# VH-VL binders against Large ribosomal subunit protein uL10m (mRpL10), part 114

Target 1, 224 residues: Large ribosomal subunit protein uL10m (mRpL10), of Drosophila melanogaster (Fruit fly) (q9vpl3)
Amino acid sequence: RGKINIQRPKAPHYERARVVAVTQPKYPELPKAKSCFKTRAERTQQQQENPYNEIIAREVRNWLDHSRLVAFFHLSSITADDIFRVRVQLHKQNLHLKSYGSKIIEQAVKNTRYEAIVPLFHSNHCIVFSPDPEKTAALLRIVRRVPQMVLLGGIVEETMLSRNQLVAYAQMPGLHAVQAQLVQTLSQAPGHLIQQLQAHQNSFVQVLDVHAKNQMNEETPKST

## First folded at step 7 (VH-VL)

Design e111 (from y39 with heavy chain T104G; framework fv_anetumab)
Fold by ESMFold2-Fast, scan of step 7:
Structure e111 (fold): chain C 224 residues (1-224), chain A 119 residues (1-119), chain B 111 residues (1-111)
Amino acid sequence: as target 1 above (224 residues)
Amino acid sequence: QVELVQSGAEVKKPGESLKISCKGSGYSFTDYWIGWVRQAPGKGLEWMGIIYPGDSDTRYSPSFQGQVTISADKSISTAYLQWSSLKASDTAMYYCARSFYDFGELDYWGQGTLVTVSS
Amino acid sequence: DIALTQPASVSGSPGQSITISCTGTSSDVGGYNYVSWYQQHPGKAPKLMIYDVSNRPSGVSNRFSGSKSGNTASLTISGLQAEDEADYYCSSYDSSSTPYVFGGGTKLTVL
């Protein structure tokens, strides 16, 4: 209906607002260095002094000490119902899904051989623990149905393994002695493992992009 | 190799009780779910429910909840399906089948147990 | 009760390709990639042919393939053989209170 040929704000109103704005008193701007917000170092120190964090860090250390299998995952957005179903299926295989904050994990592994894993937890994550390393195959089979959980790597029999090494371990025939020898054969230096896991994280976006495109343009059965 | 062996055919009258069995072998019985599937004569497959023998966690289809009881004895690697009071409408072939997931694919099947209920 | 819709029958000749559809809703086939397909010969137990939409178990011929588009999953059998004559059932997880459901079945005739 009412088309306006000339796009123009009402001049008297906008001119008054502008005059008021420029005549407003200006409060002194606080230097960024003296902001009310604490620096990263100050925040880290305060978190380390929290008694609650120490209690949870002890829980993490207990899981690490009593688990012969530890698997690290990136966790994308997932509903409470879906993660609960995953947790139940994992529990039936003596696999225990846990989520802890990055600062708690750093506190738990500081001054241990596992300190090098801390960079893996700078994004959303979860960890699966088990006292039974033979359950690695069951773990991978369960998470096959959970695209929101992306395997980053893990620890088997106290040896750090990349994603590909965990997959190889899971595919081996299940004699305990053979599996122990395989873990020793697949072991790598912590620096090399971290590099492999970081490369895997970088490929995550590509995997999701390909999956999304395939989902939109799903191919019908091939014709001759 | 994986095998599921079911009990033999049954002929019953309405109101009688019945318990049929499914014995697993060739795999870790407590690491897989056992599901039950019904097939009425000339009809399709109907999922009845599923049990995890390791802890007896049982899930039923709403259509069969309260109509039937699923149980398992892990010491003899056997799952069971039972009725307290049979009806003529229970006449069907009953299959047991193995699944790694509670609502996943049924990868190995028993040979089936034919149950006939007539007066 | 039949939860997923399949054609009652499909027919083909040896060497041809046929496709069987399985149509559900957004709470089952459309919402999840957990579609399976089963083959049943007369008087025998069903056999798993396809799981999670498109995956084949060990020992299943690569002539069998699965796909999904929206609320419809499809089973395709290429190079049709006499031994393929059977009933085929689809199945899916169902989030709407019937946790596992089957299709009504499709009779494949090879002549």
Scores: ipSAE 0.596, ipTM 0.799, lowest interface PAE 1.6, mean pLDDT 81

Design e112 (from y39 with heavy chain R98T; framework fv_anetumab)
Fold by ESMFold2-Fast, scan of step 7:
Structure e112 (fold): chain C 224 residues (1-224), chain A 119 residues (1-119), chain B 111 residues (1-111)
Amino acid sequence: as target 1 above (224 residues)
Amino acid sequence: QVELVQSGAEVKKPGESLKISCKGSGYSFTDYWIGWVRQAPGKGLEWMGIIYPGDSDTRYSPSFQGQVTISADKSISTAYLQWSSLKASDTAMYYCATSFYDFTELDYWGQGTLVTVSS
Amino acid sequence: DIALTQPASVSGSPGQSITISCTGTSSDVGGYNYVSWYQQHPGKAPKLMIYDVSNRPSGVSNRFSGSKSGNTASLTISGLQAEDEADYYCSSYDSSSTPYVFGGGTKLTVL
């Protein structure tokens, strides 16, 4: 049933509403002060709602603090069936897809080391959490099949990484100690994610390129 | 290096039972699906079913539901395809293959097991 | 049981480019970007050549490329070589009761 498909004949109600509108005082004095200022009861109720938001914000902080892999995604329009299928595939790999309101995320990360992620959540979004950073390759492999989920960046071993840096990290499975060292090297200079990408992306790519060439003798597509 | 090694060729009579195997190595056996694909002589590929060894989640093609059983033994990194009673129409080459995703691609393939059912 | 339509055969000469089509419906090829292509030489197991419509696995020649338009996916082989002579199968995820389907296969003859 859709509301837009329900035809309601409003002729009797419409005519009565018109009569009431015509007979109302021509200049009703609306006390704007009553409308602009919240009553004590309304202020008290709004204060009572804040504790619930803080409880959910604490849940988000708990996920952030206990996950060694956190990935941030923009989420385009997606069906409930499609997102459920993605959740099942992710769960097989110990990856947990969560969605929270932007206000809740802001409250969760305010005054924490994760505050820099807030701008990522001004549009539709979702987050994937895992205790296992070696599952980064599995995560990216699954998400490549979901065009509605666009990788924005993430956190691996407490280090904030760009999309390209997460892709690079994922290409070195089984070398966890080396991956951790490379991730730490990327975080030499504190700053915004975008600035870090511009300043250090080429150096990181060069290190991975040299390492890949030393480990594998695979033909790389050459194009310019 | 990922490798799937299948059991040897089988010659059976109608009504006999059979269990063929597919042993995986060089990867995390419990983190990948293993699928079974049939190819009748001179015919194309037919998907039979798939199993996730980590939790034994098993799914079958409607054409093979109830006709075969797919199973896996995590302790020896081996998947199985089993018939309780073979028919002449089961004569085919049977392949096992890995899939990282549920039903979207088959990455690495075994060499195949030829099953011949005749009287 | 075969949901995807391929031509039975295609032929080309060395150095030529050929294309093999794979046509399905909106519940498989048209609805999802989960199309794969497999190469099978006589007496051998199939080999994955393309996945996710256009992606190549490591070790697959860049002469092989994939594309999709509507309900039809295509495998293109450029710079055709004698060793490309094989049977080629497409496959797709299917959202109906059969979650995975193959095409009927295409025999590629070089010469």
Scores: ipSAE 0.292, ipTM 0.600, lowest interface PAE 2.7, mean pLDDT 78

Design e113 (from y50 with heavy chain R98T; framework fv_anetumab)
Fold by ESMFold2-Fast, scan of step 7:
Structure e113 (fold): chain C 224 residues (1-224), chain A 119 residues (1-119), chain B 111 residues (1-111)
Amino acid sequence: as target 1 above (224 residues)
Amino acid sequence: QVELVQSGAEVKKPGESLKISCKGSGYSFTDYWIGWVRQAPGKGLEWMGIIYPGDSDTRYSPSFQGQVTISADKSISTAYLQWSSLKASDTAMYYCATSEYFWTELDYWGQGTLVTVSS
Amino acid sequence: DIALTQPASVSGSPGQSITISCTGTSSDVGGYNYVSWYQQHPGKAPKLMIYDVSNRPSGVSNRFSGSKSGNTASLTISGLQAEDEADYYCSSYDSSSTPYVFGGGTKLTVL
């Protein structure tokens, strides 16, 4: 014999349980419940400039201050798996792949010598940091096998370099790569990289606009 | 010139342990991955796993996870493939090969080690 | 473990051109440009013939070329020669199960 004093709530009636089973639209998984409790307030704090964003901006400034190599990349469509494997290989060479929102980057570099980089981050982007500028060659070898990551330029020994200048730096003998003087010789104007990138973007936009208009003009009747 | 030299052929009985080797030369051993590929008699190539000798990061095929151990000794530029208990089904040619990254091609290959497991 | 799909055999005469296909899914051949081709003569280790879909290593004849369309990669051998008689294997990066997967292999016979 048993006593019913431990299980106080009764199990749901068979009639109710059967209705739920018959009308169930899909197979639910309880592990997904944790994502449903991310509040609007928490999302707002993550997206807007506020004390939380200031903490992340300080992290970005810390990376910039402690890195002698910083490389900027545009990201085309890339899977989480692709970016993860690239991050693993980069880490083996003391190269640290980071992604930050454009507003956080702007906040981090405002009133610093690096403020000119902000326009680079208007589209999908990531940054690679390293305390070792000798790793530039290793970085470029890894990224050449990842076509979704397009090198935009970088900062070496606090000097802003264009894509071509950074590639040239990577190919220099170790003696030259150690000398900050050579980095300065490669770049005499800190803002030059931004100007080159903006010119390319403007040319690309113009080509797309002309192409779109030509396609529309080739289409004789648009609606019938 | 890059060269991978593998250990000699082995004849073993089921239940015995075995460790075969792959010695690299002519390149920076710790900067390239070393993969292991199996080929059963008259069959195709099967990828077993790969190791980065610089930090011993190792990736296995699900078919070989727990069946073999891949290791490397960077002081002597040698990678290893090891079984704790051999089975007759382990009879195969085993190749080692270099890869620049674990997601790229197998570039330079060793000559192969024939392992025969029979009762 | 499911291998990439290759025809079991292909044949041709000297001077002809042959093509070997390698079919996978969007998680391997279709999703990435890390397709490689290997040549294996009887009793020998495989030799890399093509990497990154269409690139040749130094020392590989320009008679060997690679291409890819959707989930299918192809190896083409032009001006077929007797020494081309071998087994050919494709391979690809695989995001779904292992970092790397091989095709089942194709035996090329030169008549």
Scores: ipSAE 0.439, ipTM 0.701, lowest interface PAE 1.9, mean pLDDT 80

Design e114 (from y45 with heavy chain R98T; framework fv_anetumab)
Fold by ESMFold2-Fast, scan of step 7:
Structure e114 (fold): chain C 224 residues (1-224), chain A 119 residues (1-119), chain B 111 residues (1-111)
Amino acid sequence: as target 1 above (224 residues)
Amino acid sequence: QVELVQSGAEVKKPGESLKISCKGSGYSFTDYWIGWVRQAPGKGLEWMGIIYPGDSDTRYSPSFQGQVTISADKSISTAYLQWSSLKASDTAMYYCATSEYYWTEFDYWGQGTLVTVSS
Amino acid sequence: DIALTQPASVSGSPGQSITISCTGTSSDVGGYNYVSWYQQHPGKAPKLMIYDVSNRPSGVSNRFSGSKSGNTASLTISGLQAEDEADYYCSSYDSSSTPYVFGGGTKLTVL
């Protein structure tokens, strides 16, 4: 019956458990090859939606409502250890890296002003939240060293911005009033901005798929 | 523009205490890690440890854990390396250097501080 | 401390190419792409030449290139010049107890 051992913290284990426990929402996107039948498990899941998803959706909405900076990233293959180190470094700058399933995000933002972000989460993604928009420059500097994270765009002071607009914002001095005005000047209609972000997301997904395959091919001969 | 300026050479006797400094300028001091690297005369580079000045998170090499203390004062953008009791084997050139992360390269280096410990 | 394995010395003539190896394990060089190379002239601080296995900082000649195969990283210097004569150190992230480790160093002699 030992006491808490500070040399063996449980935080890494808990973070891994959370990542593993994040069930990809079982979304039957298509009927099974014209089959009229669903498995018992599929039918049960459709009728008994997971109540835990509602709790996580509330967490997502709370982050969106209380963050003045939200950045959206495409996330390619990365180890749990690597992403944990990145998360710790971001946390030092009051930047909070979170990963949520696409259905949870859709549930969280449905019928809200944030509903426009749903298309960004059609593939692998992660989100960085912060109450401090002045941390945008620090965020972009940190993420530049993480090629697996590709910036898609974000929300600053409740205004949706493309990747290029976020980069422009990050280059401005830390004057809150001037930054808020710049954000509004750079902003576009949500529909147009989403189209731009979605196009970039699709292109990056394909580029990253090619990169991952090339990396595997280069390293495979070494494993033999 | 980014510059690390280290304190001057030191000549000490065994058993004496010492604290050397590394002052950063031209960048956001609290946003980058500062590491210390030792080089004994005619020998290679040895990683001693690293500190994040923003929250004083410090990582040490097992060889130097308990032998030295790394600290930082963000109000004057200065990092420190200190010994409570010097040994002759501590004679070496000591470099400070900045890194984006504690696991990545050192991109900017100080000029070095020569510490000589002899009786 | 235990360092990454480099040859103690390497030599070449002006205009030739040389390669310096840096061998570790799957917990450092083999497991990650955080390999860097530093150049050190006598009496001076080290200078970063390569980071993330193969990337060059601004201002570093394209004669310097880096690569990695399994547990071994390599620095290649083409078109050797007299000013390339220096000590070269590799480094890597280490997922074991030491988060960062240097190689033992290689003395490059030109001519």
Scores: ipSAE 0.474, ipTM 0.731, lowest interface PAE 2.2, mean pLDDT 81

Design e115 (from y50 with heavy chain L106F; framework fv_anetumab)
Fold by ESMFold2-Fast, scan of step 7:
Structure e115 (fold): chain C 224 residues (1-224), chain A 119 residues (1-119), chain B 111 residues (1-111)
Amino acid sequence: as target 1 above (224 residues)
Amino acid sequence: QVELVQSGAEVKKPGESLKISCKGSGYSFTDYWIGWVRQAPGKGLEWMGIIYPGDSDTRYSPSFQGQVTISADKSISTAYLQWSSLKASDTAMYYCARSEYFWTEFDYWGQGTLVTVSS
Amino acid sequence: DIALTQPASVSGSPGQSITISCTGTSSDVGGYNYVSWYQQHPGKAPKLMIYDVSNRPSGVSNRFSGSKSGNTASLTISGLQAEDEADYYCSSYDSSSTPYVFGGGTKLTVL
C-alpha cells in the first residue's frame, strides 16, 4: 500500500472507541462559504513556525557555506529511476543533487546576499552542490544528457553567474584571469542579472519544449 | 585525439588464467566508463560489463557475473578483463569501448583482442 | 540475457533505401530514448552510427537515419552504396536487468 506505517495496536477492549471514532465528525465545523476564512488547523500552522523547516533551512545554509560550486536547475517531470542514475553519476564527481521547497530556500537565504535568487525557485527545481568548482565541466557534461534538468545559473566562489557565464567557466576551469573577468562582468549589474536568470528560465523552458515536440514529430512522422 | 588501444592476441589452453588490457588516451580516463563487449566467431555482440575507473564501480551482465573480473588502474589509464580459468567457449574477439554513462552508447572502440582457447 | 530482435539479413541494390528494425520491450527500446546503432565491417571494430534514437555522430553520412515507434526502433539507409555492406547492431538501455543490451545483428548485403 505505499509508504504507510500501520501502527495499529492490538487492542481487544476498544470496541466502543472504534464506534465513537466512526460516528464523530472528522471536521467539527466548516465555514459555509469557501471564501477567505481558514480552518483552525490552517491558522495554527501559519501562526507557528514548523521547526523542521528551520532545521532543513540550516542544512541548506550549510551546503551554501561549504560549497564553492552551486548550480540551479529547473526540473521537469523525471522518473525515480532516472533521477537515481543521475544522482549516482553526479556523486562520483563529488556533485550533490538536492531538492528543497521554495519556502525553505527563502528561509535559508533570507537576509543574505543571495536572497535575490528566491524567484528562481517558483517552479520545480533542484540544486547541485560541490566543494570543488573545477567540477563545473563534469556537471554540465552529465546534465547535457538529462533534458529534464535545465541549467538556470549558479554561484561559483560566492559569485553569482548566469547560465552562459557558468558554461564559459566550465570550458576554462582554473584560469584565474578568466574567473576574474567573469566576476568583473557580474559586478556591473547585479539586479539586471537576476532578471536575466529568471527570463532565461522561462525562455529556455519554451525553447526546450519546442525542441522536444520537434524531436517527437521526427521520430514518429506525422503530417498533423 | 581519443584512442583506446588493446593488448595483442592471445592463444591459451583450457584452465589457464588470462588478463587483457585496454589503454585510454586523449581524454580524462577517470571521467568515462569503459565497457567490455564479447563477439564469438561468426556471432553477434554481447555486453559483458562496464567499469568507472574513478572509483572502480563495476557492473556486469548476468551472463558474465562470476565468469570474469573487470578492473582498472587509473594511474596508467588502463582497464582490464581477467579470467581465473579459461574455457574453450571463451574463444572470441573482445572489445573495450568508452561510454559517458553506464546506460549510454559506446562512442569510441578499441581495435579488439582475439582470444583463442584450444586444447 | 535476451537480445533485442533484429532481422538476420536484409538486402538492397545500389541507390535504394532499406530499413532495419530493432524490437524490444517497454523496459528498453519502448521506455527510453537511449537507442544506438553500430556498423561493423568484417574483421573490424564496431562504429557508432546513431545514438539517442536519431542523432548522428560527426563524420557519419546523412544517408543514415534513425527513428522509433513504440517498442521498435528503425535504422534507415538511403542511397545504398557498396561500402554500406556490413553487419548492423542496435543497442539500448535496459532497466529490467543488464543496463545495456545489443540486438542480434543484421547482415546487410548490397547487390
Scores: ipSAE 0.487, ipTM 0.730, lowest interface PAE 1.9, mean pLDDT 80

Design e116 (from e113 with heavy chain T104G L106F; framework fv_anetumab)
Fold by ESMFold2-Fast, scan of step 7:
Formats: C-alpha cells, sequence, structure tokens
Structure e116 (fold): chain C 224 residues (1-224), chain A 119 residues (1-119), chain B 111 residues (1-111)
C-alpha cells in the first residue's frame, strides 16, 4: 500500500507542535478513541465473511466425509494442459483431483478429526479424493509420471497415513476386510503421524531445491 | 502376461466396409487405453487414435478423424477399427497397442493386421 | 502425421556406439519429457525400448540409453550387436495437434 509514516505529514515544526499538543491532547502510543472507547471487535479489523468460502468449505467437508481414499500432494508449477491431462487420467480411475485455498481448507476441517492436516496446506497443494481405496496403487502409478505432484500423506478408511504407510498400503493387494486390518496395523506404527506429515513437507522443500538445481545442471548447454 | 491378439489379414475392394479386431488378455482391459497405429508399405508409423474401453472415451488424429471409427466391447475384451468405405490408400499394416495414458508410450503391441485394398 | 525429424539411416560395426537423433519443437520434444523409442525388426511389431526420455522397460538391455537437450532427443546404443539391426522410431506427446506423434524412423545397419 501507500507509505506509512509514523511521523505524520501534518506534524508541525517544533514550536507549533507544542501548541497543537496543548490544543488537542494526543498520546504518541494510541489515540484515546482507539484505546478504551472501542470494543475489541471494533479495534480488530472486522471482515465480512465471504459466503462463497463457506459453500466451498462445505464441499471440502463433503469430499472428506464421503471419500475412503484422500491423498495430499505438494503441487509445483504446472501448466493448464498438463494438469488437465492428469485430471482426465485420474478421473478414469474414479480419482478426483481438487485444489482449494488454504483458508478454505482450514475452515472445512476446523473442529473436525481432520484438523491435523492444516499444516500440509500452508504451501502449494492439491488433494485427490476417491470412494475406492483399492485405487491407491493406480493413483501412485499415475502421479509417479507427474514430478510436479509430490505425495505428502493421506487418509485411508478414515485412518491418517504417512507417505511411507500409504506407499506400503498400495503394495498390498487383498480382500477389503484384510485391507482394513492392514491399514489399522500400519497406523499403529510408533511414530507420531502429525510430525511425520509435517516432516515430509519440510523434507520435500529440500528435495525440490535439489531437484531444481539438478534440472538446471542437466540442462546446461553442451556445445562442441 | 499381457497379450494383444489381432484378427487375420484382409483383402478387400475399394468401397467395401471392414472391421478389424484386437483382443486383450492378461490385464484389466477397462483400465488401459488401446491405440491404433498404421504403417503403410515401406513407410513409418502413424498414430491414428486411441480409446479407453472403460467409458469409450475416444481420441483421433486429425488425419484420421472421420475416416475410421474406433470402438471397444468390454464384455469380450476386444477393441475395433472400422472403415465404412475402403480406399486403395488404406492398404497398410495396422497395429493395436496398449498405453496407460493417452499421451504416453505404447507398452504392448499386437502382431498386426495386414489390410490390402485393390481393384 | 509425422512431425519429428530422424536421420533416414545410420550404420555401425559390432562393438561400436551409435546415436540416433529425434528433433521436434517446443510443443512436443522440447516442451515435455514424454519421449519414447521403439525398435522394429522386419515383419515384426514395434517394441518399446525407452520411455520418458531415458527410462528402460523391464527386459531392455542397458546398452540402450536415452537423453534430451532442447528440442532434440537421442537414443544411444552401446556395444552394438548384429541383432540391433532394425528400424528405430522416436515418439512424443504433442500439445499442438494430436496427443501423440512419431518420428520418420531410422534404419540401423550393423556392418
Amino acid sequence: as target 1 above (224 residues)
Amino acid sequence: QVELVQSGAEVKKPGESLKISCKGSGYSFTDYWIGWVRQAPGKGLEWMGIIYPGDSDTRYSPSFQGQVTISADKSISTAYLQWSSLKASDTAMYYCATSEYFWGEFDYWGQGTLVTVSS
Amino acid sequence: DIALTQPASVSGSPGQSITISCTGTSSDVGGYNYVSWYQQHPGKAPKLMIYDVSNRPSGVSNRFSGSKSGNTASLTISGLQAEDEADYYCSSYDSSSTPYVFGGGTKLTVL
């Protein structure tokens, strides 16, 4: 915005400043009107909640509640054509790629069992939803060909899984009942799931930096 | 093992209709794309089009759009390439091949169907 | 439907290394890492040798390698053997007209 000057342009020269201070008393910290005379609601910037955001937040909650597979990805820069092709292929496998703003996701999962996922969405992200957890293997095969999408973790049969646990689940074919038991067994790993999900995001930032540097080095022009 | 078995060689006259087949086995037929590739005598490979049997989503090369029809019958795991009216210039070897993505590589190929159109 | 440029022929002797180029534009080879290479022996169907520029399918010899620089992809065959004598086709995703395009093909002769 405009330049904020704590030494207001209307501040008079030394002698006139003294006269103004006597005529209209002001405290340098806070005007009286902004200290004790305003309610806390008036002192904080009051924003009218966008009703569109609440509608989208309900959509996100609906997806979370009705999907037996939810996978969280970091999303690097990707062209509209590339993401469209990925969406088409995912949709063939009943996998639905969605992107939502971090504030909308926070509103959607607030006061729910999914609140722990909020830290995953403080950077560029996307989510894949499916009613069919057997499609986890298909999902991972497809995203392996999309370097811009990096798996952070997910939810299978309402159980939060780290990246490694989700990869392990994808490699275990079996009956639905057996698969549910395997998910429960994997989720009982000694590690703390929230820290595992956060650690994957931090490790991913380092991997992206290394990958970007390697891409630059590999594409160095060779002329001879 | 993944296998694509194509129908036998065909000899036709200009103006006749033709439908050739490609039967898939050893994989989930409805989870992979099946493409058709043409190779005229002594020439290179030409991509014709591709179909996803699970929902019959079909994509054609502009050069073959309207000249051929690609279809699939998931009950018998078979894809088809069809002409309503053959031309002498349709003489070629036709291959079917599987791909996981419609923009991706062809993993497995059929043995080919030779179509000869002559008067 | 052929948009990618390959040399019509290349030749080499057993044990040597040869390279086949595949040149396109920024809408295919230059813009994406979806370059594949196929080997075709006379009277046979093509066989996938390389996908995604440099990846080998299971069962393909490590003598075959792929690379890309700008708008040009390359297939390199090291330790050339008599059975490598075949036609080689490159292919790429094409964002401008069709989702897939082949190169014109290269006949490799092992002398």
Scores: ipSAE 0.491, ipTM 0.749, lowest interface PAE 2.3, mean pLDDT 80

Design e118 (from e117 with light chain H31Y N35D; framework fv_imvotamab_arm2)
Fold by ESMFold2-Fast, scan of step 7:
Structure e118 (fold): chain C 224 residues (1-224), chain A 119 residues (1-119), chain B 112 residues (1-112)
Amino acid sequence: as target 1 above (224 residues)
Amino acid sequence: EVQLVQSGAEVKKPGESLKISCKGSGYSFTDYWIGWVRQMPGKGLEWMGIIYPGDSDTRYSPSFQGQVTISADKSITTAYLQWSSLKASDTAMYYCATSFYDWGEFDYWGQGTLVTVSS
Amino acid sequence: DIVMTQTPLSSPVTLGQPASISCRSSQSLVYSDGDTYLSWLQQRPGQPPRLLIYDISNRFSGVPDRFSGSGAGTDFTLKISRVEAEDVGVYYCMQYTHFPYTFGGGTKVEIK
């Protein structure tokens, strides 16, 4: 299988280690008399208040705020090479695959309108962001080929959609105005309103087709 | 395992109505599209149309729009293709196939239903 | 409608030799998203069609690696590197870039 992992250094180890060592800060050794032992509880509490988590949570909030398309996936076991290929293919469509720890996501969406998504991240997960909601169809076409990624739902134009609603949105060909209106309608209703909306749409199309054919038949008289 | 099981062969006369079926199993029936493809004797494949069983959303090829009706009953995980009035030119093998999208690419296919229309 | 033209109509192949099937579209199959949507199907005698290749070059699950697809724009090729007895059948290209979706006329692969 001997594929070179892109995260593995290609240059000889000694040169990269040297550069890293020069750029990293070195902390002075503390005298033993001034060292302090913390309890397990204090150490755990300190980890929960890690300021690094807030920095990453802010990044997540920034992605949510600046993306008009957000899709949530359950992620089954997948190799680093396979997920990298998926990420590259998504990136071609201005779709950005990100993975964050569940605690960071919870911290990012806490006390926001997106807090309802937290249960989706209790298992392995990933999120796809895009500033372009027109790319929803492209997203679903790409991930259809990745059985390890299972669509859970998403957010389109700040409106939370279930898996089926997101699929319905992606499958509608049409004007941008029609798609935006559909998003609002889908978000306001249980699943059966989606059925009624699309059934009405299809019935209308069929009525128009029948009417057009009746007009054609009237223009072309039948043989006696 | 994904499986599509189609109804048996039909022999009909011109002007008669007909409804053939395609029963899906092994996957979430309401989350995948089911499409129909026609193959006339000795000829190639023709894409007819597709339905999303979860909401009965349908999309037809222009050449089949108004010629057939595609429907689905999600309570029995079955899709249908029907004609109000058969013509001799409807004699063909009809396949159902499933797809996650309406793009026309089909992942899994049924065994086919032979429809013979003769006077 | 996009017309898909397949050549040859019939390809008699000696067992173990390569086979090549060409598919040409009447207009570009590049979609507005920059991707090209072209698949290849195999139909063995008396059986339903089977998906072999999607999006030009990606093998569907369970498809042997002797099958490969390539191409861009309007010209596409399906290659079988070493034809086996089980590969006898009709092969179809299908475009799903532009509605209505259309199939090629088919190429019959037979062992000579």
Scores: ipSAE 0.000, ipTM 0.421, lowest interface PAE 13.4, mean pLDDT 75

